# VHH binders against p46559: the designs that were tried, part 44

Target 1, 369 residues: p46559
Amino acid sequence: MTAIEKFFTEKSPDSEQVLLKVIELGIDFLGGEWKNVDKSQVNVSRVHGGQSNHMFHVTSSTSATPYLLRIHRQPPSQVFTDTVNLAIFSERGLGPKLYGFFEGGRMEEFLPSKTFDVNDVLVPENSRKIGAIFPLYHSINVPVSKSRRCVHLMREWLNGYESLGGGDYEILPTTVNYSDHPKSVSIKDLNHEIDNFEKWSTEIFEHTLVFSHNDLASTNILELNSTKELVLIDWEFGTYNWRGFDLAMHLSETAIDYRVPFPPGIKMNGDLIDNPPNIQIFCEAYVEADKKLKNRSPSDPTAEVKALIQECQFFWPLTNLFWALSAMKHSLLKFENGVDLDVQARDRLAVYFHLKPRSQKIYEELSKK
Below, E stands for the ipSAE of ESMFold2; O stands for the ipSAE of OpenDDE; V2 stands for 0.75 times the mean of E and O plus 0.25 times the DockQ between their complexes.

## First folded at step 24 (VHH; framework vhh_7xy4_2)

Design ctrl (at its last look DockQ between E and O 0.35; V2 from the best seeds 0.00; counts 0 for: pae E 10.6 > 2)
Fold by OpenDDE, look of step 24:
Structure ctrl (fold): chain B 369 residues (1-369), chain A 123 residues (1-123)
Amino acid sequence: as target 1 above (369 residues)
Amino acid sequence: QLQLVESGGGLVQPGGSLRLSCAASGFTFSEYYMAWVRQPHGKGLEYIATIDSSGDSTYYSDSVKGRFTISRDNAKNTLYLQMNSLKPEDTAMYYCAKGTSTEGQTKSRFDYKGQGTQVTVSS
């Protein structure tokens, strides 16, 4: 625990020390508007959310700009990446403004908003909006490595799994009813799967490399109260990747419910996996928005949408493999956040193997062109 | 202000019993799932027991099943954990956790936990 984390977690938000500290921070990063703010005029309230950060909403009864104080709990590397991304987006008006950062934390614009849930993202209009917003982020040039980070992470997680003593992994689906998967997979098998998809993706989709979110679950989507605009948050996995991977990641997450209050704490909907209801409207919105953004005349929108759907379908299983490997490793670390990671891993692997043949077919088809 | 205040922890011998309490305030207690989580020193956070808003449904991790009992008194805004047959491996910081609301959900099952109460099982 960092000193700043200890400070804000051990002291009450209404303590004099905290009140003075947030005034100090306000002065340092927001300037003169906070200089005359008295502690009696300040309110600090904890914003409840995930386990990744401590968040506080800092307000005053004055004209001083309120702000969100985020105290980090993530590893420094992730904090760095997330902060850089936020800074870039801040400058471009694509997310909350970054007011400042310091060791162990940062100050952000507070955005009154609703966080989406699994039902929200299934609403067709919302799906359309989400599809339309992706091109804005995908068009950003971020000065980071252009390597496909997802492949590196998968290999890293698999290596970690092995290093932790993991061996053959039995696939026993719990929340999905697929049977077209192997009984178990070895580390070698999984490496082979990664290699194949890397090969396929590189050969047929390398031209689609874009800066990607890579984790756009419902909880990472904010709807602003004032404008109803959507804002994407939590860019800890923000790196360059194949466009289709990023899009498929979102779509695949729409089939997963993490709100199950009882074990295993996760539910995957096979119907949504097999037949995502909004893939068409999502891709249509993407294509339209992308063309508008690039000032390109539509040549054959229908064909483009079809191609994009195919692209998403191709990457769909890979997104599941991605998180399966993560879950496998972290399960060995006995990391538990209410979701049974073994169940998640098994179910995602089942989904992966169920959908893999489709991806292979797509590869074969497109590789002949 | 949302608050969860755990109490009842302490040092106990193997085979002993403890009863933890969690006083909740600052939210409608009766509308939320509640949980007990624990964190052994140097280890990750573990969910060990969950109870629905009504108290009718409970879940236990395998590690505590048959030994621990989660309960709640909605009238008192209090969550309980009866711990029997305690083992050295039960040594951890124990936290009361509020279930995540249906609105504005996070990836986590809970959106707030208390400061915790230390449970140490040692001979």
Scores: ipSAE 0.029, ipTM 0.377, lowest interface PAE 5.5, mean pLDDT 90
Fold by ESMFold2, look of step 24:
Structure ctrl (fold): chain B 369 residues (1-369), chain A 123 residues (1-123)
Amino acid sequence: as target 1 above (369 residues)
Amino acid sequence: QLQLVESGGGLVQPGGSLRLSCAASGFTFSEYYMAWVRQPHGKGLEYIATIDSSGDSTYYSDSVKGRFTISRDNAKNTLYLQMNSLKPEDTAMYYCAKGTSTEGQTKSRFDYKGQGTQVTVSS
């Protein structure tokens, strides 16, 4: 834990030390009315930042600009990437304004909003809105590695799992009822799965490379109270990637209910796992918005939508493998996020193996050699 | 200010019972799901029981299922844990935890826990 993390964790938000510190930050990064603010005029309230951040909403009784303060808990390299991604989207008006960053933290715009849940995502109007905003983000040229994809983070997690003493992993699903998976998988088996998907994806989908969110679960979507516009948050997993992974991640997460009480704090909805009701509307909205952004004449929109649905179906199991590997590693670190990580890993591995044959068939159909 | 205050811990013999209480203030208690979490000395946190906002749905870890009962009284802003058939393995600091809000720029399952109450089960 860094010194700045200890400062904000160990002291009360209403302590004089914290009040003076947030005024200093306001002056340094925002200026203006903050230089005239007295500590008696300041309110600092905790906002839960999950496992990645300690978060505080800083306001005053003056006209000084309120801000959201993030004090990081994650390793510096992940923090740096998330902050760079936020800065790029902030400058393009595609996220909260970034007011500043410093060693161990950052300041950003607080957006009065509603966080979506899975029910919100499945409302047809919302599905259309979400489908339509993806091409906006996919069109941005972010100056990061284009060769580092979701599979590289997956390998890092699997290597970390092994380094922490992990071995063969038993697949005992809890919230899904599948039996068409191996009883267990070795680290070598999982590396083979990653390698095969990378090969397949590169051979047939490399032309679809875009900067991707890679974690667009419902809880990363904010609906602004004032405008009802959607804002995407939590870009810490952002990489260049095949667009179908990004879209499939969003669609696959509609089958995951995180609102269930812990334990297990997660439930997979069997009716949605391979047939989400919103995939048609979502993909239609994507295709139409992409055409508008590129100012091109429609080709056969029905064929384009069908192809995009197939693209999502191809990547569907990979999104589950992605989170299974994360859960396997973080279970050994005893990482706490309100979800039983072994339940998540087991269920997602079961789903991965259940859906993989469809992806292999799509690969074979789209490659003739 | 948001507060969760646990009470009811203490020393008990194996096979005995305790009832923990958690008094909540500073938020609309009836809108949030709640949990009991425990931490044995020198070990990680273990989520042991959860209850939804109405009190109708509960879930328990395998380690306590059938022995512990979570409940809530929304009129009194109080969360309870009835612990029966206590074992030495149940010795831990017990915390109550508030479920997450869907508002703002946050995502999390739990966003606050109390100071805890010690439960010690020894023969």
Scores: ipSAE 0.005, ipTM 0.226, lowest interface PAE 10.6, mean pLDDT 83
ESMFold2 (binder alone), look of step 24: mean pLDDT 83; pTM 0.843

Design ee1 (at its last read DockQ between E and O 0.70; V2 from the best seeds 0.73)
Fold by ESMFold2, last read:
Structure ee1 (fold): chain B 369 residues (1-369), chain A 123 residues (1-123)
Amino acid sequence: as target 1 above (369 residues)
Amino acid sequence: QLQLVESGGGLVQPGGSLRLSCAASGFTFSEYYMAWVRQPHGKGLEYIATIDSSGDWTYYSDSVKGRFTISRDNAKNTLYLQMNSLKPEDTAMYYCAKGTWTEGQTKWRFDHKGQGTQVTVSS
């Protein structure tokens, strides 16, 4: 535990020491507007919710800019990526403003907002808004590695699983109703699956490389109270990647509800797993927004939308393999997030093998062109 | 006033069957996930079955899968548990539980449970 985490954990938010500390941070990172703020004018409210940070909303009765204070509880492997990506998008006005960062924490704009759930993302107007925002993020040249893709993170998780003593993985029992998968898979089998998808993707989709969120489930989408505009959060898995993976991740996650209060903590909607009702309007919105952003006229917009749907379908099983590997490793770590991680891993492996033949067919079709 | 009232427990021979009911009142029953949990005397709670708000999706612990069936009748505000092939290990107090998902939840929790109904499986 860092010294700053101990400070904010051991002291009450209304204690003199905390009030003076948040004024000091305000002066240091936001400047002179905090210089004349007295401790009697400051309010510090703890924001809770099982997050990996201690979070405080800091306000004053003055005109000094309020802020959200995040004190990191652990330095996880993704904290660096999330902070760097937030800083990049904050500078471009595409997320909460980043006011400052320091050892053990950061200060950012507090965004009064609603977090989407799985039902919100399926509302047609919301699907359109989400589809339309992707090209804006995909158009940005982010100065990070273009060689580190989703498959590298997947290999890191699989290697971690093996290092923790993991071996052959039994796919049954599942909550999904598929039978076209193996009974179990070895680590060698899973490396083979990753290698094949990387080969296929590089051969036919390398031109689609964009900076990608890679984790756009509903819980990472905020609707601003004031403007109803959408803000994407939680960039810890952000990489350059094939755009179809990014889009397929959003679409495949519409079939998955994490808002389950009882075991197994996850519900997969079998009717939606390979047939999201919003894929057409989502892809139409993407194509329309990309056209406007690039000042181009599509040669055949119907054909362009059909091709984008095909990109999403190609990457769909890979999004399930991605989370299966994460769940396998984190189950051995005894990670507790309200989800039975073995149920998640087994279901997602079953979905992966069920959908893989469609991706292989798309690869074969496109490799002829 | 929010209430969950379990009934249908009793003494039954191994291999026998029982049907538990849970009458719900004081909240909009059809909007919530429900669960059956059980507690053997002197032991902790075990979640054994989960059902979504519509009743179309269910999940069972390995200890009861294939033997127990959770169901609900939203028109009658009633949750059910059909228990077949009962074993002495099923002896416990059985509770009906209402749950609300909370942001950042890391452990399974319920808002309310009833007073329970005793199921005893013995020869």
Scores: ipSAE 0.657, ipTM 0.893, lowest interface PAE 1.0, mean pLDDT 88
Fold by OpenDDE, fold request of step 25:
Structure ee1 (fold): chain B 369 residues (1-369), chain A 123 residues (1-123)
Amino acid sequence: as target 1 above (369 residues)
Amino acid sequence: QLQLVESGGGLVQPGGSLRLSCAASGFTFSEYYMAWVRQPHGKGLEYIATIDSSGDWTYYSDSVKGRFTISRDNAKNTLYLQMNSLKPEDTAMYYCAKGTWTEGQTKWRFDHKGQGTQVTVSS
C-alpha cells in the first residue's frame, strides 16, 4: 500500500487532514479557485465503484470546481496505461477530464452518472448503445504499442503462474455445467492454446486491429445522468487488439455476475454464454455507427453484421482464456477481489474449451477464403 | 428490525442427518443472497453454502459439497440447510447470514447473521 493510499483509506473523509489534503490538491492542479477554500467548506465523500481504485468526490460550498479523486490500487504499469489513455480521451472529449495526476493518484472530472451493472448491459437498448459507441473508440489513434497485448499478457500470466510454482491445473467447473473439457491442463497445453489462437487470429483477423478497451465489463460503463450518453472508463487494459476480441470481451462479461456477496463471488450464466441475447443488436449498432463514422455509403448491413457476429464468436473463448490465466496466477498470490479466483479460472477454462471448437471451425472456414 | 433465527441444531452421531432452518424477518428476504456459515469452537467463520435470491443457484464449499444442501422458501422467508452424512469435523455453531454487496466489493460480506444453532457430531 502506498503512503497516499494509506492516508486516504485510514483517515476519515471528514478528517482535517483529508480536508486539507484535498484543498492542497485542488490548489495544485486546479489553481486559484481553490486558494480561498476553507476546510469548513469542503466535503469529501467516498465513491464506491470499481475494484481497482479508491475514489472520493470532493466538493465545496464555493465556486471551486469539484473533482473526483482517484487513489490507485493497480500496479504502476496499469496506472500508467490508464492515465495516458485517460489523458488522451480527456483531450478528445471521450471521457472525464483529467485535471491532474500525481504519484499514487489522479484528479478527474466528476461525472454525475449511473454505473452500469450486469442487468443494465443486458437491456437490449443499452446493448445497442454500447455497440454504437465502440467504433468511436476503435477509431482513435493512440500512441501506444500496436502489439497484441492480450497475447503478451496471457503468456506473462502463464509464466508467472509457473514461476510461482503452479503446475497442472485441474478443471472443475462450478458455476457452469460444461463437461467437454479436459480434466486438467498443463502449462504446455495452455501455451499451445495461446499459440493456436494467436496463429488463427493473425491469419484471419489481422486487418481488424484497433485500439481496444479489453475490459469492458458493466462496471466500466457510465451513463451520464444529464444526457444518458455512455462513457467508457477504466482503460487500464487499453491497448491495440483484434476488434473482435474487444467486442467479445464485453459480450462475454455480460454473462457473468460478480454481485455475489458470498463464495465464490462469481456466477456465470451458461445460457447467456451459449445464446447471448443481444449479440445481433450489438453488432448491428456497431456496423451502423462505424459506417456513419467513416462516411460510408448506406448499404445493406446484413452480411457485415453476420461477419461481425462470427468475429465475436471466434474471440469469445479467448476472452475467457485470457481471464482464466490471470485468475490462475493471481490465485497463487492470494489476491483478494471478492472472487474465488480458482473458481473463476476453472469456470472460464471450461467455457474456453466448450467454445473453442466453434472458433476452430470459424478459422477453418475463413482461412479457405 | 432485521432478524435471523436459526434452529434445528443438536447432537447427532457420525453419519447422521440434521436439517437447519433460518427464519428471516425485517427485510425483503427474496431479494438477497443468503448463506450458511459455521464456526467451530476456537476457529474462524467458514462459508459453507451460498444461495442466490431465487434459490436456483447454489454453491458449496468443498468441505460440505455432496453432503449438504442449501435451499430457501421465499414465501416463508426461510432458509434451510439439509446436512447429511455428518462428520465430527462438522461440529460448529451454524449461522445463517444475509448477504450484502456493494460495487467494488473485494470481500465477501454479510450485514447480518443470526444467533446461531449448535451442531455437534459425536459418537
Scores: ipSAE 0.825, ipTM 0.949, lowest interface PAE 0.4, mean pLDDT 94
ESMFold2, look of step 24: ipSAE 0.649; ipTM 0.886
ESMFold2 (binder alone), look of step 24: mean pLDDT 83; pTM 0.847
OpenDDE, look of step 24: ipSAE 0.793; ipTM 0.938
ESMFold2, fold request of step 25: ipSAE 0.642, 0.200, 0.354; ipTM 0.885, 0.680, 0.749
ESMFold2 (binder alone), fold request of step 25: mean pLDDT 84, 85, 85; pTM 0.853, 0.858, 0.856
OpenDDE, fold request of step 25: ipSAE 0.822, 0.820; ipTM 0.954, 0.948
ESMFold2, last read: ipSAE 0.265, 0.653; ipTM 0.719, 0.889
ESMFold2 (binder alone), last read: mean pLDDT 85, 85, 85; pTM 0.858, 0.858, 0.859
OpenDDE, last read: ipSAE 0.811, 0.817, 0.806; ipTM 0.940, 0.945, 0.940

Design ee2 (at its last look DockQ between E and O 0.46; V2 from the best seeds 0.00; counts 0 for: pae E 3.0 > 2)
Fold by OpenDDE, look of step 24:
Structure ee2 (fold): chain B 369 residues (1-369), chain A 123 residues (1-123)
Amino acid sequence: as target 1 above (369 residues)
Amino acid sequence: QLQLVESGGGLVQPGGSLRLSCAASGFTFSEYYMAWVRQPHGKGLEYIATIDSSGDWTYYSDSVKGRFTISRDNAKNTLYLQMNSLKPEDTAMYYCAKGTWTEGQTTWRFDHKGQGTQVTVSS
């Protein structure tokens, strides 16, 4: 725990120390408008929603600009990536403005908004809106490595798992009822799966490389109160990736409910996994928005949508493998995030192996063209 | 006033069965996850079974999996726990718990539990 995290977590938000600290921060990063703010005029309230950080809404009864104070909990590497991405988006008018960053935290524009939940993202109109917003983000040129971060992370997590003493992993699904999976998988087996998908993806979808969010769960989507526009947040995994992976990541997350107040803290919906209700409207919206953005008219919109759906379906199991490997490693570290990570890992692996044959079939079909 | 009232506990021999009931009132029962938790004497609280609002989805701890069945009747505002193949290790105070969840929550929690019903498994 960093000193600043300790400071803001141990002290009450209404404590004099906290009030003075947020004034200091206001002065340092927002300037003169905070210089005349008295502690009696300041209000600090905790904002809920982020598992990876502590958030406080800082306001005053003056004309001083309110701000969101974020105190990081995640590893420095993720903080770096997230902050850099936020800075870039900030300058481009995408997402909240970054006012400043410091060791262990940052100051952001507070956006009055609603954070989406799992029900929100299942609303067809919202799915359409989300699909339509993706091309905007995917069109951004970010000066970072064009390597496939997802593949790197999967291998890293698997190596970490092994280093922590992990061995063969038994697949016992809990929240899903799939049975077409192996009883257990070895590290070698998992590496083989990664290799195959890397090969397939590189061969048939390399041309779809875009800057990607790679973690667009419902809680990372804000609906602005004022305009009802959507804003994507939490870019800690923001890197270049295959377009389909990013889209599939979001779609796959729509089938998962983390609002389980008891063990295992997660519920995956097999029906939504097998028959995602909004994939059509989502992809239609994407294609339409993308064409508009690029000032082109589709020659065959139907075919393009079909192709994009297929692309999403191809990557769908890979998103589950991705998080399964993460969960496997972090379970050994006894990471607590409200979810039984072993249950999550097992269920996601079950989903992976259930859907993998479809991906393979898609590869075989597209590789012949 | 939110109330959870457990019943059905008692003394049973190893291998025996009990069915616990929890009568819920004072909230919209059908909208919440429910759980059974138990506390052996001198030990901490253990989550043993979870059920979603519809009753279609359930989860069990390894300690009770295959032996216990959680169910609910939303029309009757009642939660059930069928306990089969009881073991001495199952001896505990059993509580019905109402789930609560907030965005960003990192721990499992309930906002209310009943007074409990004692289950004693002994020869």
Scores: ipSAE 0.663, ipTM 0.887, lowest interface PAE 0.6, mean pLDDT 93
Fold by ESMFold2, look of step 24:
Structure ee2 (fold): chain B 369 residues (1-369), chain A 123 residues (1-123)
Amino acid sequence: as target 1 above (369 residues)
Amino acid sequence: QLQLVESGGGLVQPGGSLRLSCAASGFTFSEYYMAWVRQPHGKGLEYIATIDSSGDWTYYSDSVKGRFTISRDNAKNTLYLQMNSLKPEDTAMYYCAKGTWTEGQTTWRFDHKGQGTQVTVSS
C-alpha cells in the first residue's frame, strides 16, 4: 500500500487529520471556495466504490463544491489508464467532471444518482436503456493504443502471479456445481488458454474493435436523479477491444452478486451463468441504437441480433478468465476489497472451462465462412 | 432492539456432535445473510459458515466444510449450526452474526453482538 492509501484506510474519516487533509485538497484543486472552510464544517463519508478504489464523499456546510475523493488501489499503469479515460469522457460530458489528480488519487464530481444493483440491470426496461447507450460509448475515438486488448492485461496479471511465487492453481473447492473442468491448472495451461482465445478472437472478430469499458458491472451504472438518464462510470479497464467482450462482460456480471457479506463477499448465480434472461432485449437495443447512430439502413435486423448474441456467447468465458487471473494475482498481494479472491478465482475458472466448449464451437462455425 | 442469542454449546468428546441455535429478534431476519463465527481462546475470529436470506445458498470455510451444516428457519427467526465429527481444534466461543451495510462501510460485513455459546471438545 502507498502512503496516501494507508493514511485514508488507517484513519477514521472524522479524524482531525483526515478533515484537514481534505480541506487542503479542496484548496489545492478547487481553490478559494475551500479557503474559508473550517474542519468543524466538513463531512467525509466513505462511499461503496467497488474493488479498485477507496472512495469518500467530501462535503461542507458552506457553499464550497463537494467532491468525490478516489484513492487508488491499482498499480501505476491502471491509474494512468483510468485517469486518461476519465478525463476524455469528462470533457465530452459523458461522465463526472474531473476536478484534479495527484499521486495515488483524484477528485471528481459527485453525481446525485442511484447506483444500479444486479436486479436493476435485469429489469427489461433498464436492460433496453443500457443496450441502447453502449453504441454511443463505442463510437468515441480515444487516443490510446488500438493494439492493447483485454488479453494483454490478463498476461500482465498471470506474469505478476508467477513473479509473486504463484504456481499451479487448484480449482477446487468451488461454490458452483460444475465438474467439467480440470482439478488444477498450470501457468503454462493458462497462457495456452489466453493464446487460443486471442487467436480465435483476432481471426473472427477483428472487425469489431471499439473503445470498450471492459468492466460494466451494475455498480458502474448510475441513474441520474435529475434526468433518470444512465451514466457509465469507472473506466479504469477501458481499452480498444472486441465489442463482444465488452457486452459479454456486462451480461456475465449479472450472474455475480457482490452484495454478499465478507466472507466470502461474492456469490455466483448459477441460473444466470449460461442463459441470462436479458440477452435478447439487450442485444436488440444495441443493434437498433447502433443502426441509428451510424445512419445505416436495416438489412436483416433479426439476423444481426442473432449474430450479436452469438458474439456475446463467444466472449462469455473469456470475461470469467479475465477476472480469475486478476483474483489470483491480487490474492497473493493480500489485496483486501471485501471479496475472498480465491473463492472468486476458483469459481470463475470453473465457469470458464464449463463455457469454453460453446466458444470453441462458435469459432469453428464462423471460421467455415 | 436487535438481539442475537446463541445456545446449544457444551462439552463433547472428539468425534461427537452438537447443534447450535441462534434466536434473532429486533430486525426482519428473513432479509439478511447470517453467519457463524468462532473465537478460540486467545485467538482472533474465524468466520466458518455463511447462509443467504432464503437458506438456499451456503458457504463454508475449509476448516469445517463437510463436517458442519448451517441452516435457518425464517418462520422461527432462528439460525442453526449442526456440528459433526468434532475435533479438539473446534473448541471455541461460537457467535451468530448478521450481515450489515451502513453508510461509510466499503463492503458488506458480519456483525456479532450476542454473548456466544462455548463449545469444548475434549476427551
Scores: ipSAE 0.360, ipTM 0.754, lowest interface PAE 3.0, mean pLDDT 88
ESMFold2 (binder alone), look of step 24: mean pLDDT 83; pTM 0.843

